# VHH binders against Thiamine-monophosphate kinase (thiL): the designs that were tried, part 3

Target 1, 333 residues: Thiamine-monophosphate kinase (thiL), of Prochlorococcus marinus (q7vei9)
Amino acid sequence: MLKEENTQEILHDLGEQEILNRLRKYMDYGQIDDDTALIKSYKKELIINTDMLVEDVHFSEITTNPNHIGWKAVATNLSDLACSGLEEVIGITVGLSAPSSTPWSWVDGVYTGIKAALNKFGGKLLGGDCSNGKQKTLCITALGTKGPLNLHRSNARPGDYLITSGPHGLSRLGLSLLLSDPITKSINVPNLLKEHAIKAHQEPQPPIKALQTLLKCKPYAMPWNAAATDSSDGLLEAIESLCRSSNCTAVVDHKNLPKHADWPSGKQWNDWCLEGGEDFELVVSLPPNWAKAWLKAMPCTKAIGRMKEGPAKAMWSNGETIQKAMDTKFEHF

## First folded at step 4 (VHH; framework vhh_7qbe_3)

Design q13 (from j3a with F27L T28D)
Fold by ESMFold2-Fast, scan of step 4:
Structure q13 (fold): chain B 333 residues (1-333), chain A 120 residues (1-120)
Amino acid sequence: as target 1 above (333 residues)
Amino acid sequence: QLQLVESGGGLVQAGGSLRLSCTASGLDYDMGWFRQGPGKEREFVASISGSGGSTYYADSVKGRFTISRDNAKNTLYLQMNSLKSEDTAVYYCAAVYEWSTLDESEYDYWGKGTRVTVSS
């Protein structure tokens, strides 16, 4: 009679030294197994970003597996670097805090996701640590080199095209589908849209390919200046951010909203496209010749509007200001 | 991308009139008409500002053609009077945001065109 036992390992039983030993398989060869990482010197400007992801604030086990959490943590940080003109990902450091009752399989899953994202987008895991904490928290610092393209929100100019690198609203739809929200149950979501929406929520793609194509499309005589921001807080906020930083008006046409081909019609679904968040696309303001070249070279990009002289606001082509949808349950002023 | 659809083209005798229409979204677009005759390059005809307050015409059509718009109907018009055989062309509607330009390359949105033939 053969007896088999399958007992879950938890962090408390492993202890700090064993946890660190297990994390070493994720570290890139030749890095210091100490408090610091050594980075090869660069003559280029460096860009750095730090993000913190907190359990039940930024992620939930209901919608994202540990692998998805690790992937998303890297992808969102690299999206921030992309909108700053990233040329090359140098690497990341990871600070992880979790209760001592956390399964090792959760930590292993997170690091598996981290390495999968780095393998796809570039960069090394330069350092990682694990500490005891009451709530699961992931802190990632990403370092990259800055390329020749000067991307600043203040570089938008009247006459520029407003272009997005991809469709918006997919992550919000994916979240709704994963939560079995009654709103999505009231409609028949086509299978292709459902697959794309869930994947967009769980495995976002930083717009590195879009950025690389953008710089290759620059007209020869044009300066290396453009305006960009990411849409992590929603498309409307991204547009308004460009307007505030450049002191100009954005004009958007309802018919030009960057929707998936199978996206539902109606005001609610337009609102999700504008405000859903977590799409991690580039929203870019470009001179016409550069804009037209990028639209031709990158079919997933879409011209959604134009910049014009005027107050720092987003407006529809009919002259009305684009208004945020109201959440009357959580807004008191 | 904004879709522009021209209508009103057809056959007309020299000295006659035609009215072309183009359906387009409105208030902030500067809009224009361009034409391309057989074996010729595309040329500017007329433009109108987003508000309708300013209009510009090619010398070849001044006094004969009138550009106008009805922003409530999202429609651009070209009234063509005293038509000549040299007005024979495919007429294109085009739109640009707030750039008062006669340069074809600066226009962002184009219709597929409507054919006008002027018989002698």
Scores: ipSAE 0.000, ipTM 0.141, lowest interface PAE 20.4, mean pLDDT 82

Design q14 (from j3a with F27I T28D)
Fold by ESMFold2-Fast, scan of step 4:
Structure q14 (fold): chain B 333 residues (1-333), chain A 120 residues (1-120)
Amino acid sequence: as target 1 above (333 residues)
Amino acid sequence: QLQLVESGGGLVQAGGSLRLSCTASGIDYDMGWFRQGPGKEREFVASISGSGGSTYYADSVKGRFTISRDNAKNTLYLQMNSLKSEDTAVYYCAAVYEWSTLDESEYDYWGKGTRVTVSS
């Protein structure tokens, strides 16, 4: 039996006043009903990040529903704040551009995802705007307070342990599973790995818990300085960025790659672990005592290598340079 | 198997200085000094990277002790200045091989220790 078709409400037919009225339900109570948001004064340093997501470039309806798009927009911005030493999320602003033919259900879904992420990770929805545009675009600006840890890519030193907060490659595997990629059909992927991979792709988690644990396990005598970056553009790029900023060589052991327990064996799957992207894990260079404490406090962390004196490059423990096997995901121009 | 041999321990008066040495095979080991006083648990003192480029100290010894290494001689040093009665302990040299122990343990190799007694 066919269901009755509901009339699709589109943005053009609702008009500006009705759109703004419907968006009000997502705003946190007590915000000023004006074009600006009120933020309480903070005695701590503030950190801010802006990220833009564009239809058919950063998201697709094939792999990601509107709720997932909204979640990812918040999660990716908060991941950037986390690798800068985030203590507390203050909130976000949302700029949305979409064709006037866009269903309200799409906008409602996006904001539902945004609110779900904020409810999980913290922060208020401080403001949202909606404008007419040829292509769907989300612009998220996130604001947070900086904690006591000074995380800079340039803080990596020879002798440091190279550690990741969690496994890599899951989002890339999830993408392939959602696209019914022949590569994943050539192997029998275990059901638990499939579930974890799809969820990692659709609902990434910023490494806030990993950052909190790193702070709590710092040995008393250690300075509040470490080197960190996130792995949004892939683990190998994260390692190389630490090397470039610190002018050190990273040496990685093949046997210590941060793989899920059920991860397939072989060069292609190691390449997806190194270069898959969108894992949003913390990649950290730490002095040995702090590294040991973090590994003990958080079992999902893994020591993958060491930093050494030398040119800014990533190499295998056998002395060979780690070569890129995958195409660049996006062009900056 | 890596062998660590500590030397240089002895009796010193408070305010005095003492230099400990540890010989090891191989130059790519991350190395450290730990100590254990009578009836106490073992505690961290200082560590140095395999290259010698990074050093770390316990707060209780910072500014008084200096860790260094001579990779050509396969020797680790701990220069102890302004010694206090609280520094009385057996001092242990420890090592972790940079490429072989990163997945399980930080320090896998230990010396037998050298005794330091600081009298008043």
Scores: ipSAE 0.000, ipTM 0.122, lowest interface PAE 19.6, mean pLDDT 82

Design q2 (from j3a with T28S)
Fold by ESMFold2-Fast, scan of step 4:
Structure q2 (fold): chain B 333 residues (1-333), chain A 120 residues (1-120)
Amino acid sequence: as target 1 above (333 residues)
Amino acid sequence: QLQLVESGGGLVQAGGSLRLSCTASGFSYDMGWFRQGPGKEREFVASISGSGGSTYYADSVKGRFTISRDNAKNTLYLQMNSLKSEDTAVYYCAAVYEWSTLDESEYDYWGKGTRVTVSS
């Protein structure tokens, strides 16, 4: 007899006032109204990013707990701000839509994850809204101050080093492990790699430390300009994005793909490194002196290639165009 | 390249005051003042972070000198009060990207210096 064990406290039964009352514990001190937030005056340029996370498109409860969803929502937005030269996180607002049949425990978990990420990376929860919707959706708006570094995808120049802040493919491997994919069952994944891959998928880290180190390593003679993007849609897409925006060719050295030390060998695993997605690392194009300084200061960075004059494309060092091999997330617009 | 231009040096009596200025374009650097007295090696005086939020002073000048900056005017200042004969030196404005160093070898840009002479 499981009758009593199958009941859950759902949003419909709580009603709007009780939901808002429970969310107040997550709101930061000094919030005046849930529709507005007081922000102190800043004498710096501000950067803002809005992103939507939709159930079965951006997250799944099969692979991520509610706290991981909330963490990801913040981490994804902060990754975008980092690629725009973030100095300080001011805070975020949260728009949440969910079916009235949604357990309160799901909402509570999401906000727990949001607060955990803000506590780690900085910023305040400035406000939130909740509405009924057919599908679970999180809309996060993040606000930060801009530091001295002008990061634009169009700033890549011939002669630049192409560098990534960390290994790629871990999130895709983690997803595969969480889904018990036959591909990962056919190999013996070392415990350390398995742990790192699952954590990368469930708890991505925005590249804020990478950005801070990049700033500190700038040679005095260099202008405060560099090209950067994140690798949320995969490393290859990140490289191609820099090429399109700068009208340059990227030449990637196959032997220098940014793989975890225990990463499996073979074309399939190289493809996951290039196209896996959701790694949220910085992919940057830097003048040689700055590149060498960053590589020395931050051991997890890797020079994967160079920028050169030519058409907007990514190519291997042997002269062949890098071909897409995986079913990447299909984008219409 | 960053160019630093210093001003405000001169002759002053012991117990007097002087304000040194240093102008530079594109302030995102941590800035410092160094000095070199007659027959002495160059020594650290004071430093300030790019935002102005953090300052550091040599023990010999703490409480007497104040470093400040006006980022809107791209100007660094050193207000020198209660001057002593041992403060006689050429004062150099310097810029460094990485905060937390007092080592002169880490500073990338240097001004030409401005002379301060404190009469006994």
Scores: ipSAE 0.000, ipTM 0.098, lowest interface PAE 20.6, mean pLDDT 82

Design q3 (from j3a with F27L)
Fold by ESMFold2-Fast, scan of step 4:
Structure q3 (fold): chain B 333 residues (1-333), chain A 120 residues (1-120)
Amino acid sequence: as target 1 above (333 residues)
Amino acid sequence: QLQLVESGGGLVQAGGSLRLSCTASGLTYDMGWFRQGPGKEREFVASISGSGGSTYYADSVKGRFTISRDNAKNTLYLQMNSLKSEDTAVYYCAAVYEWSTLDESEYDYWGKGTRVTVSS
């Protein structure tokens, strides 16, 4: 028998049955076939989220390898569960669609990344399939148990602190560095910031540790209620989402933008922090005593502003409305 | 280890004016003035945001007192006009670590106070 390691196997040549046989090695013990997953009885409330990731919209093979695509698919979905008060990841299901000309090595890489993320954050691969499609697409459904913390966008109150679980803008900077964007050459980006930004883009971390620390910091006498949302669509959109759902005004100070320690100075870089997107951090509205405890317990958190009575909008501490600066395409008729 | 030092207190006649100052040893965000009159609990007077863009006043001083700040000098001011005997108190400068709701319990740093006496 000759081992042909350099011969590229494509999905068309393998056929559906062989593809499913190869995917079986990623499945966890006790699952019922590829069509049905058995979920053990839980005595807790369950939370569920579904994300669909599409090639050239949500990921690009120019900036991410298949392992990173699989990792990112899981991590971004778990970030959504975290903003809903996740306690434990039960598992995920994976729907994969790809052209028949796709190499098996691509599919294998994606599932390797999926399993790596589950190994780090918890959960089982409950089911997965592969179908023929014109464009590469991943559909991830994630299931978790809900802990004692009631996180809803509508729970923000006037007087609350606005806090983010980590810095913003890193994924946008990482994307620009990976694309060799001339903008990043207008300044010298420090090597540590460069490495962190590229990693943030390729290997996002759901804010599970931030969430665990948040619940441990709750003052005994306070109710288990707070407001949170995910910042996947950018920090400014996350803040505005909390404002809309709670019918409050958010007041942000320029000096308190949640920037990496080595972040460049200037309007352009502040705009990337506010609107860059894909940072997958928690943006939380908390009563002052709980907020102060969390800020003290976790150095990566940053108080960026306060909630006050008023219309559902974000404003600077000088009273001016925070204006969107990125995406000038929609400013024209 | 932020230190706040108030100055500008003294004796003034009813209807007169007085300006209090508070110098911080370092950077501050939201700051406020509180006062404690003879035999009374400490009460809120006025607050100002880190940028100076938002100000809040107790109803008893609204229209008579003006809070302001000079961030280049790390100094907070309270301009007191049309003073009344009821304004007699020790005035305290207070700062929060980053943000404030106007609630006394939210302020982390306090000055020693400066006394204001309003005569008849």
Scores: ipSAE 0.000, ipTM 0.116, lowest interface PAE 18.5, mean pLDDT 82

Design q4 (from j3a with F27Y)
Fold by ESMFold2-Fast, scan of step 4:
Structure q4 (fold): chain B 333 residues (1-333), chain A 120 residues (1-120)
Amino acid sequence: as target 1 above (333 residues)
Amino acid sequence: QLQLVESGGGLVQAGGSLRLSCTASGYTYDMGWFRQGPGKEREFVASISGSGGSTYYADSVKGRFTISRDNAKNTLYLQMNSLKSEDTAVYYCAAVYEWSTLDESEYDYWGKGTRVTVSS
């Protein structure tokens, strides 16, 4: 075995100026030598969001390559903008911190993934920097225009339909398959489900098309108000956050859980559908007429329950409170 | 899953009266009664909203049957008066969290049924 196939360029050997020069090819504005990006004036309301992805917290090189990391960083941020009524992505800025021993190929891969996501979802790479740090960290700030939808978690009302834009649990299953988790070894996962699950984990899609369809199918007489959130922290948490912000009870039917067609049967798999996380689907509370229009216009949507007057909690249609499978003991802080 | 248990069925003479009950576990639903007679399809009888503020009846039972509920007891009732031989059927309690139609297909939860036989 040779010690090394090829000598690999690392950030220490390149230095700051060469790193910035190489990043220039990804920049749409070419303003990498300045601390600020210039944006043309818009006559619309603007929305902005900042997300931070940290190694071993939000991503792992075992389950995601650098291209996936860059894609995911953009996709997760754009998911937050979509839940705020995004009309158009203006662009992003990127703050990257990595150990000086990091290969340039890792940084290049991340930016390739970032650019691929922007090419698919819209927006320009407005600026970025790279600094030395003990742990790999990617900070994305995204800017977009706000459309006519007033999407707030507090807009849920008794009588609303509770709808998801797509299936849940796929990212959790994908993670387990990539880690060769013993729990997935006990079942034979169909090839289509395996492919969908792994792709959902590595290449999440922000629910921009779901949002566009929701807007287009709004009944004429309905106000431009709805409740929405993404399911990044799991479907159950998304439902509970709508309940807390709107002070309403969500009633969910077990038979209507938003499962992939080939999803395994059993309590554990229902728990992964409810609590798996990182599905980045839109979870929406809508008046009946608008709900029915969206369900018809977008076949991947599913009505999972209703909102009713009551305490801020999620419950099953039998009246029992939906119980979490495990407490989260060590979240970010 | 919501569990519905019907009771109060039995044998009664034509022109008589009978009261059916349905006990529901959990929270209040919009509820209805359906029946299936010998050699017949299942048909709608009556429905009531979760609040009790709205009721609907099939033409065949209107003026003879009364649907009511006691939310404190989680119990639905069907008071059947002036019973006819054609009222002989198994009576089913059904529930839906949003009442949208009189169509049987709209109801999500069903009891096992209670038998009513009207003699003569």
Scores: ipSAE 0.000, ipTM 0.119, lowest interface PAE 18.6, mean pLDDT 82

Design q5 (from j3a with Y29F)
Fold by ESMFold2-Fast, scan of step 4:
Structure q5 (fold): chain B 333 residues (1-333), chain A 120 residues (1-120)
Amino acid sequence: as target 1 above (333 residues)
Amino acid sequence: QLQLVESGGGLVQAGGSLRLSCTASGFTFDMGWFRQGPGKEREFVASISGSGGSTYYADSVKGRFTISRDNAKNTLYLQMNSLKSEDTAVYYCAAVYEWSTLDESEYDYWGKGTRVTVSS
């Protein structure tokens, strides 16, 4: 059943039945023996999300090993559930497509990463499929229970504090370091920042603990409503998304950007903080009493601005519109 | 540290006009004017939202005073027309709260005041 890593053993030579037999070590008994997965009754609202990771679009063997790919596939999907008020992860299903020339060690590594993420964040591997394809792809569907907190981007209100659960730009810096980008060689990147940046890129953490702390800090008299989104597409896009959905203006102070302690100074590095992407932090709009409670309870959180009445846009505290400096969007499909 | 600095006060004849200004050293959301006359408690005069879209006035000044703001200059204004002797007071600029404030005790920043005397 369990085999040592063999990088020369490829999927074509194993065949479908042997591949499924080897994947059984990652699954609960009986889950791959039938067309349907069985789940417990939860008597709660359920939330579901499906994400795809595609080779050379969402991941590369140059910057991530198979364990990182599997971890990231789960973590990014669970980040989406967290921003919808996740209470408990029930589990996931996995659709895997890869060329028949793919080493078994790649598939085994991916599932090892998937299982590691589930062991940390919760949930079971409920089922999966494996098919032949020209490009490596992972399709993850995650299922969870919804807790009492109603998180909608449209819940932002004038007077709210704008808070992030952690620093931004680390994943973008990590990517550049892994690619040996000349821009990172022109500066002295401290070892601690380098380690944190690379880890943020390869092993993102869904903001489940941030969400749990946010819920626990709610003042008794407050309704169970707040505005939140994740920053997968960058901090500025997250802020603008809250503004569009709530029809409010966000006012951000450039002195309060959520930067790592050792983050470089200058416009370029502020741009990477705002637009780098793949940080998977919560960006939350909260009334003052709740905001202050969360800031006190969770030291990694930072107040970066305020919401006010006005057009759906992000502005600096001096009244100037925050301009996009990086093309971080895949809008040209 | 948010600082509010009022200017424009002085002596004016009844029926005259004055324009008060308040410059903030940082961004504020809601702002207002309050006044305290001789032997009186502090009273509300006017307020304006962060966008300038909403304004509120005390009945005693409605139709005579106009509140406005220039966010590019971080400046709040109070245009006072048809001044009466009962408008004699020290006028205070106030910010309802400052956006970087984390402690409840730091809400309601106040300027030091500017004196307005309306002669009979």
Scores: ipSAE 0.000, ipTM 0.159, lowest interface PAE 17.3, mean pLDDT 82

Design q6 (from j3a with Y29W)
Fold by ESMFold2-Fast, scan of step 4:
Structure q6 (fold): chain B 333 residues (1-333), chain A 120 residues (1-120)
Amino acid sequence: as target 1 above (333 residues)
Amino acid sequence: QLQLVESGGGLVQAGGSLRLSCTASGFTWDMGWFRQGPGKEREFVASISGSGGSTYYADSVKGRFTISRDNAKNTLYLQMNSLKSEDTAVYYCAAVYEWSTLDESEYDYWGKGTRVTVSS
C-alpha cells in the first residue's frame, strides 16, 4: 500500500464533529444539534423518491469524478420524480457512508456536484450526514410537489404517438469511451459526438423541461392523463413496459429511431440506441393533438412510433418483433 | 393502396338528422371528416383516433355532430343532428395510413366526398 506523494486530509483525522461542521456549509437549513429538517408547508400532493448508490455497482471513479457522482445522484433521483409528474423540487437529504481513509476532497467534490444540480434543477439541501463504512455509498431522498399531470404506464391507448424527449444511446457510448472499450476503437467517433456522449454519461439531465413543456402543450379539452416511463433501462425496455402496462402493440419505424445527428450507421449502433440505458429521457404515449403540440414546442422530441390494438409487444413497421440484441446477464450481487 | 368510400349524403330539412359513413379498404390510424360548402374553402369538421378514444370537433358543430368508428368493419361514422342550412356541403372522409398528425395537410388518403344539402 503506497503512500500518496501529497498528504491529504482524510475523514479519520478530521473526526465526526469537524466533518459535520464542514457539511453545514452546503446546507440550506442549519443543523443546530438536530437530526431533522423543517420543510415549508405545501397545499399540494407530494412525491418522494429514495435511491442508494454504491461504489462499483452504481458509480465508478474510473468514469466519474466526485463532482459528477454528486450531480448524477441528484439528477437520477429527479428523473424518477419527473416520470411521476413533478412540478417543483422541494429538496433532498443525503446520507453518505465512506471509509475513514477517504480524502475530504472526495466528500467536498460530491457535495459540490449535489449543490450544482440543485442550483440548476431546483430544491434545497435539507440535510446531510457522513458515517464510516467499508464502501462509498450515497443515499439520497428527494421530495417534490406533484403537478396536475397523471403519468402512468397504463394510460397508453391504441392510436397514440410514441414520443421520446431526446436522443438515446449517448450514455452507453460515453461509458464505452471512458472505459476505452475496443468497440469504440473500431470507428472514428467525431469530437462533438464524443463530448456529448461523455457529458451524457457523467452529467445526465433529468427531463424536467420536457415534462414542463408537455404539461403546457396539453389541449384544453383533454384529460390530465398520459402514459410515460423513463428510459434508464433502455429505450426498448421503456417501450415494452408501456405495452405490458397498457396491453397494446407498439409499432416503431427504423428510420425514426431517436439518434444523435452524428450517430454511426449500422445494426450495432441501432442496438445501442434501443438498449444502451442511462439516457434518463421520457418515453411518452400521447393522443395525436397533444403529440403534435409537444413535437412543435420542443424540437428535441421525436415521434418514434405508434400504439395499436394487439398483444403487449414492440414490433417494427415491417411487422417483425423487435428482438433484444444486447446480452444482459443478470448477476446476483 | 388504401381506398375510402363515403355514403349517407342527401337532402334533409333544417333541424333534421343524417348519418354519414366512410368505409376504408384496410387499417387506418386517425380518421376525420372535412367539408366544403358552396364558395368556401375546405374546413375541418371532426376527427377520431385509431382506437376511438380521442375525438375533436370544430366549434361550429360541437354538441350537434358525433364522430365514431367501428374498427372491426374499418368504418367511420358522422352522426349529424340539429342540421342547419350552413351545414350544406360536400363531406370528405380523410385517413392517416402512415405515421402522421391530425393536421389536414398530413392526412394521407381522401375519399371522393358525399353531398349534404340542408333545406330551409
Scores: ipSAE 0.000, ipTM 0.297, lowest interface PAE 10.7, mean pLDDT 84

Design q7 (from j3a with D30E)
Fold by ESMFold2-Fast, scan of step 4:
Structure q7 (fold): chain B 333 residues (1-333), chain A 120 residues (1-120)
Amino acid sequence: as target 1 above (333 residues)
Amino acid sequence: QLQLVESGGGLVQAGGSLRLSCTASGFTYEMGWFRQGPGKEREFVASISGSGGSTYYADSVKGRFTISRDNAKNTLYLQMNSLKSEDTAVYYCAAVYEWSTLDESEYDYWGKGTRVTVSS
């Protein structure tokens, strides 16, 4: 039988054994074809993270195809490992649940995206399972080695530069463009910004390269300690998280918000930069000499403010507290 | 505007001790000690964060020198023990000024230096 002559294969008709047989093409050579994966012994500390993506909660087929869903599941998990001082990705395990009416092409697409991300960022597909469920759900567990850098949110200190590894708000703009939101139709979005925003939403990049450059830029005399978090929940939340954990005040300049070159002007667009979420960039607090070295070595980084002695809060350089505008129940999907 | 004034230098025999001080005219973030020996380039000695919670030392002085600060007095200290002839240098105090802009450079302000001579 030619697969091009088949209109659609669904999971129910394939059955469990055939589904597992087809998933074997995604598994890396040398992994055990059992319920468990075998890993090499390491003389380094290991870091592990588990993330779940649920249909109509974390992803939608309106904005992401199966390949994007698989890519995003891996990339977002690896972003969490990067914020913990990741040196090398060992691999991942995948738990997939879907209705029995799901096309095999959907599962195949998801695993294609997973493998594409692993091929780019590193790691082996160590194992996976597929089960029947009412909603499509992906559960990714990622394992990596910890490098020499001790990244803790509590390491921020007065006098530090507050730096982002890249621009913020792109994923939020991409989501609105993909949903054909009237807000984005009412403005002239340049084609380059539109392409970057859509790609940021569908194909996020974990900040592994930013982390590697940060390590290489460390001045000799500095200890292997820095403060970092990711911006998955938005830039403002990332800044406030550093402030809470370090008991410091962050002072941010309006002029230094980390915007794309073609980013629209105005309060609404500043709010999307601060609170849009799903940008998966590093937000880092660094002593001045390390900060300046990283800014020079990596042009996509931007100094957005400074840490200062004071209460655990984020302030504008004019002394006003930065107010949340998008963290309301009416804005939750 | 910010002025740094070093003191405590002098002539000392090998194996002896000296305490250098540096008084700033106002609050500073990171402060450090650098030195320049005869015929050498200026080199890092030690630094301390604004709160005093983090200290860093050059390998050549680690275990012999101790950096500390008293923020109430805007004063930086360097306790130098087990002095060697190789420690002979002019010692400079340096500071990162209180944050006003993101254009602050590393160690914006420098003192004139205090001379330390260690005889063997």
Scores: ipSAE 0.000, ipTM 0.169, lowest interface PAE 15.5, mean pLDDT 83

